# Ledger of designs, part 4: VHH binders against q3afa8

Target 1, 265 residues: q3afa8
Amino acid sequence: MDKASLGIGIFDSGVGGVTVLKELINLLPGENFYYLGDTAHVPYGSKSKEELLILGDAIIRFFLKLGVKMVVFACNTSSAITLPILKERYPVLMEGMLEPLRKNMPAKAKVGVLATEATVKSGLYQKKLMETNKFQEVYMIACPQYVPLIEKGIVSGKEVEEATREYFEPLLKEEVRDVVLGCTHYPFLTETIQKLYPKIQVIDPAAYVAREVYRKLKENKLLGENGGKVQFYVTGDEKSLKNLGSLYLGYNIDRVQKIDLEVIV

## First folded at step 13 (VHH)

Design s3
Fold by ESMFold2, look of step 14:
Formats: structure tokens, sequence, C-alpha cells
Structure s3 (fold): chain B 265 residues (1-265), chain A 126 residues (1-126)
């Protein structure tokens, strides 16, 4: 019963979690990863808390059957809404997007955050940031158009640029220079954002997440040595994972297993 | 310790004007957004107006065009000029330090956290 040899489960509603997976692979080359994109139920940003809990519960049970020592919630919506609850239901280690940001974000007078509607409505992201005492003015921007566009493979061009100008208008007005990508899909838009606003510092917390995963594994004596394998799963369409995911990771995702989540209503 | 002290409230006839002031101390005033909230008897506290550290202003729809928020960083003071007052403006008005601005498209929701004044009563008679 060598728990250190167990894998790490990573999930997102779709392709977005690949942005976290990339940082994890780079920092933790001795680990095995199971990536699940819940593409049958994307986008998560428009779903209720009850729906997200049902899906999150099923995903954790799937990972436990595979044999994991840790589950990474590579979804800001799930991290804000479901992780605090599911952490109390299961003994497996968990990490999400919010605590690593809280721990690692440097102090700024003003910070902008791009996030899903569900993340913003939860109020938990705002509360987590304000608990740091690092920020004087926080500008939360709900971005409902982004995830649907990204999951269709649309990460540049007129449609994305127009949505981005709308979302950034208040940030420009308030002269916000530091903007956090509060959804794991949003790093796919970094080139478009930087093209439009080259003087804005775009902050992707994925590296912070990888650092905190490393720290938790080390503290619990669970660091692996002979891993390096990644297995990909989806619940629906695999196209965005194979296309955008492969481009972002820098290698071809050839083998993707389709699964059905065992959902209990 | 952060202190916020409102003044300028009182009784006024409908259609009249009042100017509220909020003296602030215990923090770097120029670095923070400030705002006004109000609470009528038996109702929840509601947003009225805010001014960011950079001077941008936002208003509740019910007061837009009638109220003006401003700040004087040299005096650590925020003002609310209240014109064309209506009986429904009757409330206790609170000065607050505003920390979060949430945007849903063009709609903005400013939120204050733990730093509030004691409040000043504004009563508008029919």
Amino acid sequence: as target 1 above (265 residues)
Amino acid sequence: QVQLQESGGGLVQAGGSLRLSCAASGFTFSSYAMGWYRQAPGKEREFVATITSGGSTYYADSVKGRFTISRDNAKNTVYLQMNSLKPEDTAVYYCARVAVFTYYGSRVYPEAFDYWGQGTQVTVSS
C-alpha cells in the first residue's frame, strides 16, 4: 500500500484544466496524472451549486476507482463552489485554484479578475482575496462568453476581441495593470489579451497551483518517483482537448478514453 | 485604527438639498475607494454612491442625476451632495470603505467590507 505511487486526478469542465496540467507535468515529472474533461457538461460557469456538487462527487468517485492520492480541481468554478464541501466528504487530498492564488499573489493596490458568472456569484473568490489584505481595490469581471468560445476552439479573432474589449473597459477606466485569469480556460486567450493590451500584466495562477500541489505531496510524504504518464478522459466531445489541449501541451494527445460519469441525482 | 465619521444629516423638505461629509483617519485615504450606503427602517442597507481611488464615480439608479459623490484627499474627506431629495431618500446614511467592484456587463456592484461609519440620519418630509 504505497500511496506515493498512486496518481493525481485532475479535472475541469473541458479543455481548460490543461493549462494547470502543463504546469504540473513540468514541476512534478515523477508523477502519473489522470486528466478528466467533463465535456458532456461544459460549461460549468452557468450551472447551479447543486448540479456542480453532483458532478464533482461523481468525478471524485471515478478518480478513486483509478487509484489517486490527490484530486486537483483545475476549474475555478468548482474550486470556489464545490471543493470546500467535497473536501469534507472524502479523505483524499485536494487542491484547487483559490488557495494557491491567495498564498502566492503579491500585494497590489488594484487587481482585476476575469471569472465565470458562477465564480463571481459565489462570493467566495472575492472573500478569499480580501482575506489576504493584499489589495485595496478588486475588480471582478464576469466573462460569460469566454468558456463557450474557447471550447469551440475560438481563441482569437473578432468575436473574442469584442468580448475582451467589453470585459476590459472598466479595468482600463480604473487603470488596473494586473489582471488575474480566474478561470483555467482563460490562458488560451492570453495572446489575444496581450495583443489588445500589451501593458497589462496577465497573471495565470496555474504555476501557483503546481507549487502548492508539490508542497502538499511533500508534506504528506507522497512525492512519486517513477511516473511521468498522463492518461486523458472525457465524458463527451474530445475535439477541443485533442486540438487546443495538444497545442498548449506541445505534444499530440492521441489516446483519449470516453467515460460516462456515474451521476446520482 | 480606521475611523469614519459622518456629518451633515438632518431634516429637509422634499425638493431640498443636503451635503454629507465623512472624515476618515487611520489609513492611507487616497489609496482606497470610498462610498455611501443607506438603510431605511425595516429594510436592508443599500448602495448609494462610490468614488474610486482614481476618482471614478458610480451611482445607484435611484439617485443618479440627483446625488454627486466627491473626495478631497488633502482633507481625508468624502462628500455626498444630495439634491432634489424625495421622501424615499429618508434613511441612515453610512460612509464606508469600498473594496470590491463586480461587473456583469455594464452593471456594477460595489461592495464594502468591514469599515463603516456610525451613520447620519437624513429625513425628508413630504
Scores: ipSAE 0.750, ipTM 0.893, lowest interface PAE 0.5, mean pLDDT 91
Fold by OpenDDE, look of step 13:
Structure s3 (fold): chain B 265 residues (1-265), chain A 126 residues (1-126)
Amino acid sequence: as target 1 above (265 residues)
Amino acid sequence: QVQLQESGGGLVQAGGSLRLSCAASGFTFSSYAMGWYRQAPGKEREFVATITSGGSTYYADSVKGRFTISRDNAKNTVYLQMNSLKPEDTAVYYCARVAVFTYYGSRVYPEAFDYWGQGTQVTVSS
């Protein structure tokens, strides 16, 4: 079996991963993708490492059963916590949200990072950024209002703008010009952010992820022309994926298959 | 190589003042935030004050109104003016590069990651 003919698995705890999917589709239009939203076990940010590993193992096995040549962790939590471990457990290429950015992002004196409270609290994101020696000052901004608004389909308007103004206040004070979207949901707000702050360079890690995926596939001679099909899977509720995913991808997600990971966490 | 060297510590009576200095070398000083931390015997190291590369300052609640952090980029030096000193201010004071500023609403948490000075002893007698 030609391994290059296999698909690419992408997973997230919810709909946020579609922002990564979009970038991958754009850069790799010939590849088939399997998107899995683990909506039955949200949120990932509050789970223990052990729980996340149980879920991670099940997810990888699911993708392997489908036949994939690579798995993309379109989840910041899993990228930081379980990816390093799972990479050693399974003989399949893997990529996450943080390493492509760390590796390829240009050096800047100052960088802002918008992220969830859980991500910021973990300390892993800022630690990993600092280890690159690319930045002198990192400004981590907890953005607790963003995900709830986005999940409601509110990606523009007064509420989002007010929240954004609040979150950007310290960044502007420190004359930060580069701002990383440290959550896979946040690209939904890119237009709103740019409208408010046109001089700010908004950095979406998904673009770096896509390029790194391309690089790895190419390096391993796994690039394929397989038709560019996307299949969607969920473990729980599908509404968010159907509604917000369709909105972001620009086409109607009408077929979502529900699966059971057969784990208890 | 990055080097940080503290000076200005010593013995002072309660209510007195000290001015600490930290001389930095081995990096572009003006591009980094600097800070002061302290560690008392048997206690964990705690944040005291920081100043960003842009000149913004933040202080621990315990020292607000009494301590002032400043910097002279031309001299590659960060200072801590300590007024109205109290016995509970007794500690080894460390200079550090501050790399991360975390914002939770109105609260700011500065973090130092990499380079520390050797420290200077500050003793406040009652």
Scores: ipSAE 0.853, ipTM 0.947, lowest interface PAE 0.4, mean pLDDT 94
Fold by OpenDDE, fold request of step 15:
Structure s3 (fold): chain B 265 residues (1-265), chain A 126 residues (1-126)
Amino acid sequence: as target 1 above (265 residues)
Amino acid sequence: QVQLQESGGGLVQAGGSLRLSCAASGFTFSSYAMGWYRQAPGKEREFVATITSGGSTYYADSVKGRFTISRDNAKNTVYLQMNSLKPEDTAVYYCARVAVFTYYGSRVYPEAFDYWGQGTQVTVSS
């Protein structure tokens, strides 16, 4: 079997990864995708490095068993913590959320980053951005209200707008014009944010990820020609994936297969 | 080559005032946030004050109302006016580029990333 005919694995701790999936589908229509939401072990942000590695190994093995030519870490935590280690352990192409953005984003004097409290607290995101020497000032904004609202399907209206106004206040004060969505959930709010702030360039890292995936596949002569299929997997509850995933992708996710990673963390 | 040079430190009595200066060179000064840090003997270096490229200022709670940070972009210099000095303000004061501002609720956490001055000694006697 031609290795180029194999699918691409995408995983996240939850439903946020569907925003990355959408970008990949858009840019890579010739590919088949396997999406895994590790909903049994959410949240990842509170787990130790050791726990994340155990989960990461199990996830990679799962995808390898399915037969994939590439694995995309559609999880910021895993991208930052475990991807650098796992890429050395397994002979499969891998990509995450941070490096494509970090490497390819144009230089700006000022940049804002919306992220979860856990991401902001870790300090890793801003460190990696600063290491590029592309930015003079980085404004990290913790957005604790966003994920809960999004998970409830609230992506527009007064509550989201009020939270957004609060989070953008310091960015506007400093005349920041470029704002990175530092959580895979946040693209659900892109329309709402743009409506409030049409002069702000909202940057979705998923676009950079998709381009980098394309580049790597092309370089390795692994681009597919007969794709368009997506299979969905979860390790726990499927409700969020079916509801919110369907909303974002624009079609009903009817079939979700429950799997067991056979790990104890 | 990026260079930061502090001056203005010295010995002062409690309740007195000092004005620190930091001369910067080797980079576009107006494009960067600048800040002051201090390190007392046997203690870790701590944040004192910062000023963004846009002119916003932030202070440690321990110096609010007493210290004022300012900048002159034409002179590539950042200043720290220190009033009502206390013995607990005794430390080596360092100038730095400040690159990261973290907003967590109502709190702001500035962080220096790359370049520091050599420091200037400030001693406040009782």
Scores: ipSAE 0.848, ipTM 0.941, lowest interface PAE 0.4, mean pLDDT 94
Fold by ESMFold2, fold request of step 15:
Structure s3 (fold): chain B 265 residues (1-265), chain A 126 residues (1-126)
Amino acid sequence: as target 1 above (265 residues)
Amino acid sequence: QVQLQESGGGLVQAGGSLRLSCAASGFTFSSYAMGWYRQAPGKEREFVATITSGGSTYYADSVKGRFTISRDNAKNTVYLQMNSLKPEDTAVYYCARVAVFTYYGSRVYPEAFDYWGQGTQVTVSS
């Protein structure tokens, strides 16, 4: 069959990848998407490289059976650790979270990054940003209050605004005007951040991922008008995807298929 | 071609003072944060002080109130004024270009990534 008619697979360890999916749907409304949350094996941050490769390999095989022309690694951990290896094993196009950021960020004297404590301690964003030679000063802000508030559905109001003022205080002091959302949950807070700080450019890496997916599909002559359907899969519990995912997408996710990756071995 | 040259080290009695200088070249000095790090024998290098391109200063807890970092962008030079010196301040002091500022609440951790001077020895005798 024609490769341009194939779908696009997107995976994350949980619900966070929905923020990447939303940007992809908006930029590529005619493409079909398969979203997999590997909820039976979340969290990925505690797993070895070998475990993550086994899971990533199974996920790619699952997507290939569905019929995909591209796999999007909507997980920062998987993008860093497994994508470079798995792209050598399979002919399907792949895209992750880190290279689109590297390729699409314009040169700036200063950039801020809002991230979880775990992401900040990993060194992931600061290393990738400094390797570009595009930035003279990088301001990494650990934001431990954000994910708990977002998980409770609290994305606006006094409590979020107070936390946001705390996190932005050093950025304002140093006149940082470009701020990267370094966690896939943080796009839920974009409207609140922009309300408080309209002069700050909020940068969602998910938007860069969508742009790079578009560029790769176009350059490989794989763009298609394929119906614009989205199918959701989980390997374990589906409650977080249905609750948080629906909140972010702006419609109810009511059809989620539970699958077992072990069946594809 | 980035070059950082420290000077001003030496031997000082406890309670005394020294001023370190770091002459920089090969880059647009005023656009970068600069800092001082130190390494005692058998220990890892540790952060001492940094000054951002905008002039904000940050210090390690062990030197707050005793050390002052400053910069002269016209001379492409960073200074470290060290007062009330203690024997535990004995180390090789390195000038560095600082690129990353990491915040955990009110705590800040400045990090150098790519360019260091050769170092200048500071020895504080009892």
Scores: ipSAE 0.687, ipTM 0.870, lowest interface PAE 0.6, mean pLDDT 88

Design s3
Fold by ESMFold2, fold request of step 15:
Structure s3 (fold): chain B 265 residues (1-265), chain A 126 residues (1-126)
Amino acid sequence: as target 1 above (265 residues)
Amino acid sequence: QVQLQESGGGLVQAGGSLRLSCAASGFTFSSYAMGWYRQAPGKEREFVATITSGGSTYYADSVKGRFTISRDNAKNTVYLQMNSLKPEDTAVYYCARVAVFTYYGSRVYPEAFDYWGQGTQVTVSS
């Protein structure tokens, strides 16, 4: 009935997107959110463009059936590859991980990026940051120890601190002061990083995504007022979302609904 | 418009020395990393040396201890001093603006993207 009362759909290949959801809940407490982890098809990082488009198309159609005014691509690969194409196919508002970063990053001579080995190999962050003309030197740090530690629930303490010191060594040497979290898992590490390096500005793209979502909803007169509900969906196993997702959000995820996506080839 | 002009190439006997220069214009030179890459006949272009805006230097293993990169920000110029030259150093040498430094443990991969010089030939005779 009322477009402003429609929800906001958020998707990722798995649990990583809850770090984006956390920022959205905090900034937009009056909105209803639908979170989908496409766990039946994880990982997305090795899939072809055509496979990702087929999945993204199905996910958007799922959200449209639920009643959404906006879809948030909380997957860096999907944001770069599928969002530009899918926004031409659907009238619903869309937001992803890379354009809010590009738009909101201040101009700096130097910027660091902590990323997975897969993200570094994809070239996604390098390309988007360099296209801004805001940075002269970009320092990409492959962080292979981070995701395994985070998946075990280890986000502080000796092992994380040792890995973090190793990863930050080149950033400190080059006097990099602004560091982007180039993986949706890494915001869980923000407190540890800030404890070790209080002078470093940790930049979570999720915060920029939330700001851009707010701005777009406000400008389109679509801000909701009577929401606050979060509904969780998966296409496969739900245990990781309930356990790891609850840890990241700081509250218990009580109900997760398993669904099957309608894929059209 | 960004312009990079290499000079100083030529023919040198093995064991000899050569100094390449790259004059830069069209951008704030002191704010950017600069580097040298080379391409031998029939081979892909490979990284040789880079110097960051802050003065940190990185070298390919094949040239460590023999080559020295430096910069003169007042002249908008980057240099490559090549000593103890070997026939294997024969290549076209390209000056580039280096934008990305990727760290994989202790290994660094400096990347140039859109701004390359036209190249200068270095030939090392045995």
Scores: ipSAE 0.704, ipTM 0.882, lowest interface PAE 0.6, mean pLDDT 89
Fold by ESMFold2, fold request of step 15:
Structure s3 (fold): chain B 265 residues (1-265), chain A 126 residues (1-126)
Amino acid sequence: as target 1 above (265 residues)
Amino acid sequence: QVQLQESGGGLVQAGGSLRLSCAASGFTFSSYAMGWYRQAPGKEREFVATITSGGSTYYADSVKGRFTISRDNAKNTVYLQMNSLKPEDTAVYYCARVAVFTYYGSRVYPEAFDYWGQGTQVTVSS
């Protein structure tokens, strides 16, 4: 009967999931969150489906011991490969990165996507958007300058603005007004993009994840009250979470607990 | 149901001109990008030209300056005006609905997905 007071578990292979966490904290300030970065096993993109299922299973069991009402797969790889299977193994509510985007993007004639060259070359993001039948024209922009600039800590100023104007040139020409951030680094650039193009709606897919989490909790009468705490866990190195994670969240992450996952093979 | 019907193909002498048409039905034509692709015997289908819903045009390097794509939204028709034809332009030309425009710097790669016409043969003779 007190399930609404349970927390929400969020995991990613590393620090990237903080982009989802930030949106969840903003939309659901009354909830308690447990964030796990599985840094001992990053990168997930090179692992087999069996390995990912073993890790995902262990992560869900870890969250169940903490007391959660929902698990959020804040990793695109895990959302695609493991969530559909693990959902059938556990009765806890689950949400990932892919379905919220597909469900919550409004129907528009045109959409732009800023992405890395690797993401663009894969063709996967384009196909996911076209499968919705919500868009007539999808404009994919490869943004090779963004990640190097962000990794140097450069998220504003002349060099970023020049790159941004170059990337947005075709979007402006075609009057594209909705632009998706197709890389977990790009939310750091939102303020710069909005200052340059205040009429463009910048869309972080993490915001749709937060919206679907809210909707599922509300519909199941599981919205929490008087929470607002976040606890951080890693399985390996914690330095990136404390540094990059703190920068993105806008406050210092003081305590990160290192844990060992209980894998069952 | 989306339908695309090409016409205007045929035999033409090198240096000549030909105009292809593609009549479209089953969708809101003015809201979609349209394009032309071609396939020579034994080769993969290749991009020729596209025109966005907003009227922007893009061309393969091999046809720039010789081919012009246009559209008439009142007639639900896209056209390909082909001038200065070469024997290398010999192919089956396909009309397609284009859905994705991928940009790498100044280069754009238009991609059609699900809707293609039957094709019209263009043969350029010496």
Scores: ipSAE 0.686, ipTM 0.885, lowest interface PAE 0.6, mean pLDDT 88
Fold by OpenDDE, look of step 14:
Structure s3 (fold): chain B 265 residues (1-265), chain A 126 residues (1-126)
Amino acid sequence: as target 1 above (265 residues)
Amino acid sequence: QVQLQESGGGLVQAGGSLRLSCAASGFTFSSYAMGWYRQAPGKEREFVATITSGGSTYYADSVKGRFTISRDNAKNTVYLQMNSLKPEDTAVYYCARVAVFTYYGSRVYPEAFDYWGQGTQVTVSS
C-alpha cells in the first residue's frame, strides 16, 4: 500500500482539537483524518510529565495500528511536554501546536498570549516563544473562564464579552496589537474577540500547523490524492465532541467510536 | 553582547535612602522592559520592581510606596529609588531585562528571562 494513501492522526484531550482539524481539512482536502479525543483523561494540564508520556505512547501506538503517515498533536500541553520525547521514540512524522508558530510567526516587539492557567503556570510556552528572539515583551494572560464557557456552547454574548474585556485590559494598556490563541478551544471565540477588538490581530496557531503539515508531507512525497474522510474516536464521553465539534466544523458528527487505550493512569 | 552593570549600593541606616542605577549595553534598550530583583542571604531571589518599554510600572507589595523604578532611554539606564529603607531590605540587588509579564486576574508576575547584572549590595542597619 502506498504510504501516501495512509491517513493523518490528530489527537487532543477533548474537543479543542477540532479547530485544528478544520484548518487541516481546508488546506488538505486529499487527506483522510483520524481524530482522537482522549476525553477519559481530560484535563491534560493537571497531569505529570510521566502520566502524559504514558498516555502519549498509548495514543501513538493506537494511530500506528490504524496506519497513519503523520500524527498531529492538537494539544498545547502535549506539544510542549511530550512531543519532543515521543518524536524520538517512533518512526512517524509528528507535528504540534508550538513549533509551526515559533518557526513562521513574524517578529513583533510585543505579543499577547491567551492561554489556560495550566499552560501559563508551566512556563514552557513563554520560554519557547522567547527562545526565538522574535519578541521583546510577551504578555501571558490566564483565561480561566474561557474553556468552561466554550464547553457549555457559550461562544458569544455578555459572559464571554465581559471575560474578554477583563483579559484584554492589560494588553490594551501596553498597546499590544498581536494576540496568540494559546489554547485549541479559543478559536471558538475568534468572532467574538474580533467584534470587540477589530484592530487586534488574532493569531490562530492552527493555521501555521496546517501549513507546516502540508510542507512536511510535500517534502516527503506523502501528499494524499483521494482522501476527504474523517473518523472520530473518543476514550470517554462523546457528547462534547458531537455537539461542539459539529458546531465548529459546520456538519453533524454522526459516528464516534469509543476506544480503550489500555493504560493505567 | 548584552551587558548590565549595577551601581549605587552601600550601607545605610534604617529610614534612609539609596538610589541604584543599572547601565545597559548591547541591545536596543528602549525596546525592552527592565527590572530589579533582590536576594537576601539564605533566601530565594525575589521580584522588586519593573518598568515596561511603554513606561508601565509594577512593584512587589513589600516595596510599594517606598521604591520607585524609572528609566532614561537616552542614557540606557534604569533606576531604583529606595526610600524609607528597612533592615528587611538588606540584599544583593540585581538588574535584569524583563521579557514576560504573566497576568492572573489583577495579579501581575514579571519574569526576567535571559540577562542579569552582577548585583550590588544594599545593607540597611537598624
Scores: ipSAE 0.841, ipTM 0.945, lowest interface PAE 0.4, mean pLDDT 94
Fold by OpenDDE, look of step 15:
Structure s3 (fold): chain B 265 residues (1-265), chain A 126 residues (1-126)
Amino acid sequence: as target 1 above (265 residues)
Amino acid sequence: QVQLQESGGGLVQAGGSLRLSCAASGFTFSSYAMGWYRQAPGKEREFVATITSGGSTYYADSVKGRFTISRDNAKNTVYLQMNSLKPEDTAVYYCARVAVFTYYGSRVYPEAFDYWGQGTQVTVSS
């Protein structure tokens, strides 16, 4: 089997990963994708490292069974915690949300990061950013209102704008001009954010991920030429993926296959 | 090489005042946020005050209204004016670069990341 003809696995704890999928589809039209939303075990942010590893192993095995040449961790938590371990356990290319950004993002004096409370509390995101020596000041903004709104399909309007104004107040005060979307859900709000703050450069890590995936595939002579298919999988509820995924991708997700990872966590 | 050197500590009576200075070298001072931390015997190091590169200031609740942080970029120095000192303010005071500001609603949590001074002892007698 031509290894280049194999697909790319993408997983997230939920629907947020579709924003990464979108970027990958755009940049890599010749690839086939398998998207897995582990909705049975969401949220990942509250799980232990051990639990996340159990899930991670099961997910990687699932993708390997399908036949993939690469797995993309479209989850910040998994990218930070399990990816470094799993990449040593399995002979498949892997990429996550944070490293492409860290590696390729240009240096800035100040950077803002919008993230979930869990991400901010972990301290890992800001630590990893600072380790690059690219930034002198990092402004981490916990955005607890965003995910609930997005999950309801509310990506514009008064509620989102009010939340955004609140979250951006400190960034504006400090004259921050570059703002990273530190959650895979947040690209749903890009248009709203840009309308409110047209001078702010909104940075989506998904774009960096896609470019890095392309780079790795090219380097390894694994770029596909006859792809374009996307298969969706979930471990639990499919509603969010069907609804929000369809909205973001711009087409109806009609087929979602439910799978069992056969793990107890 | 990044260097931070505190000065101005000493013994003072309750109600008195001290002014701490931190001289910085080895980096573009004006581009970084600076801060003061303190550690009392048997206690963990705690945040006292910070000033961003833009000049915004934040203070621990315990020192608000009494302490003032300022900076002179031309002198590569950050200051901590401490007024109305209390015995509870007794600690080793450390100067640091502050790199991360975390916002939870209206609350701000500054975090030093990389470089610390050696500290200066402040003792407030009752």
Scores: ipSAE 0.851, ipTM 0.950, lowest interface PAE 0.4, mean pLDDT 94

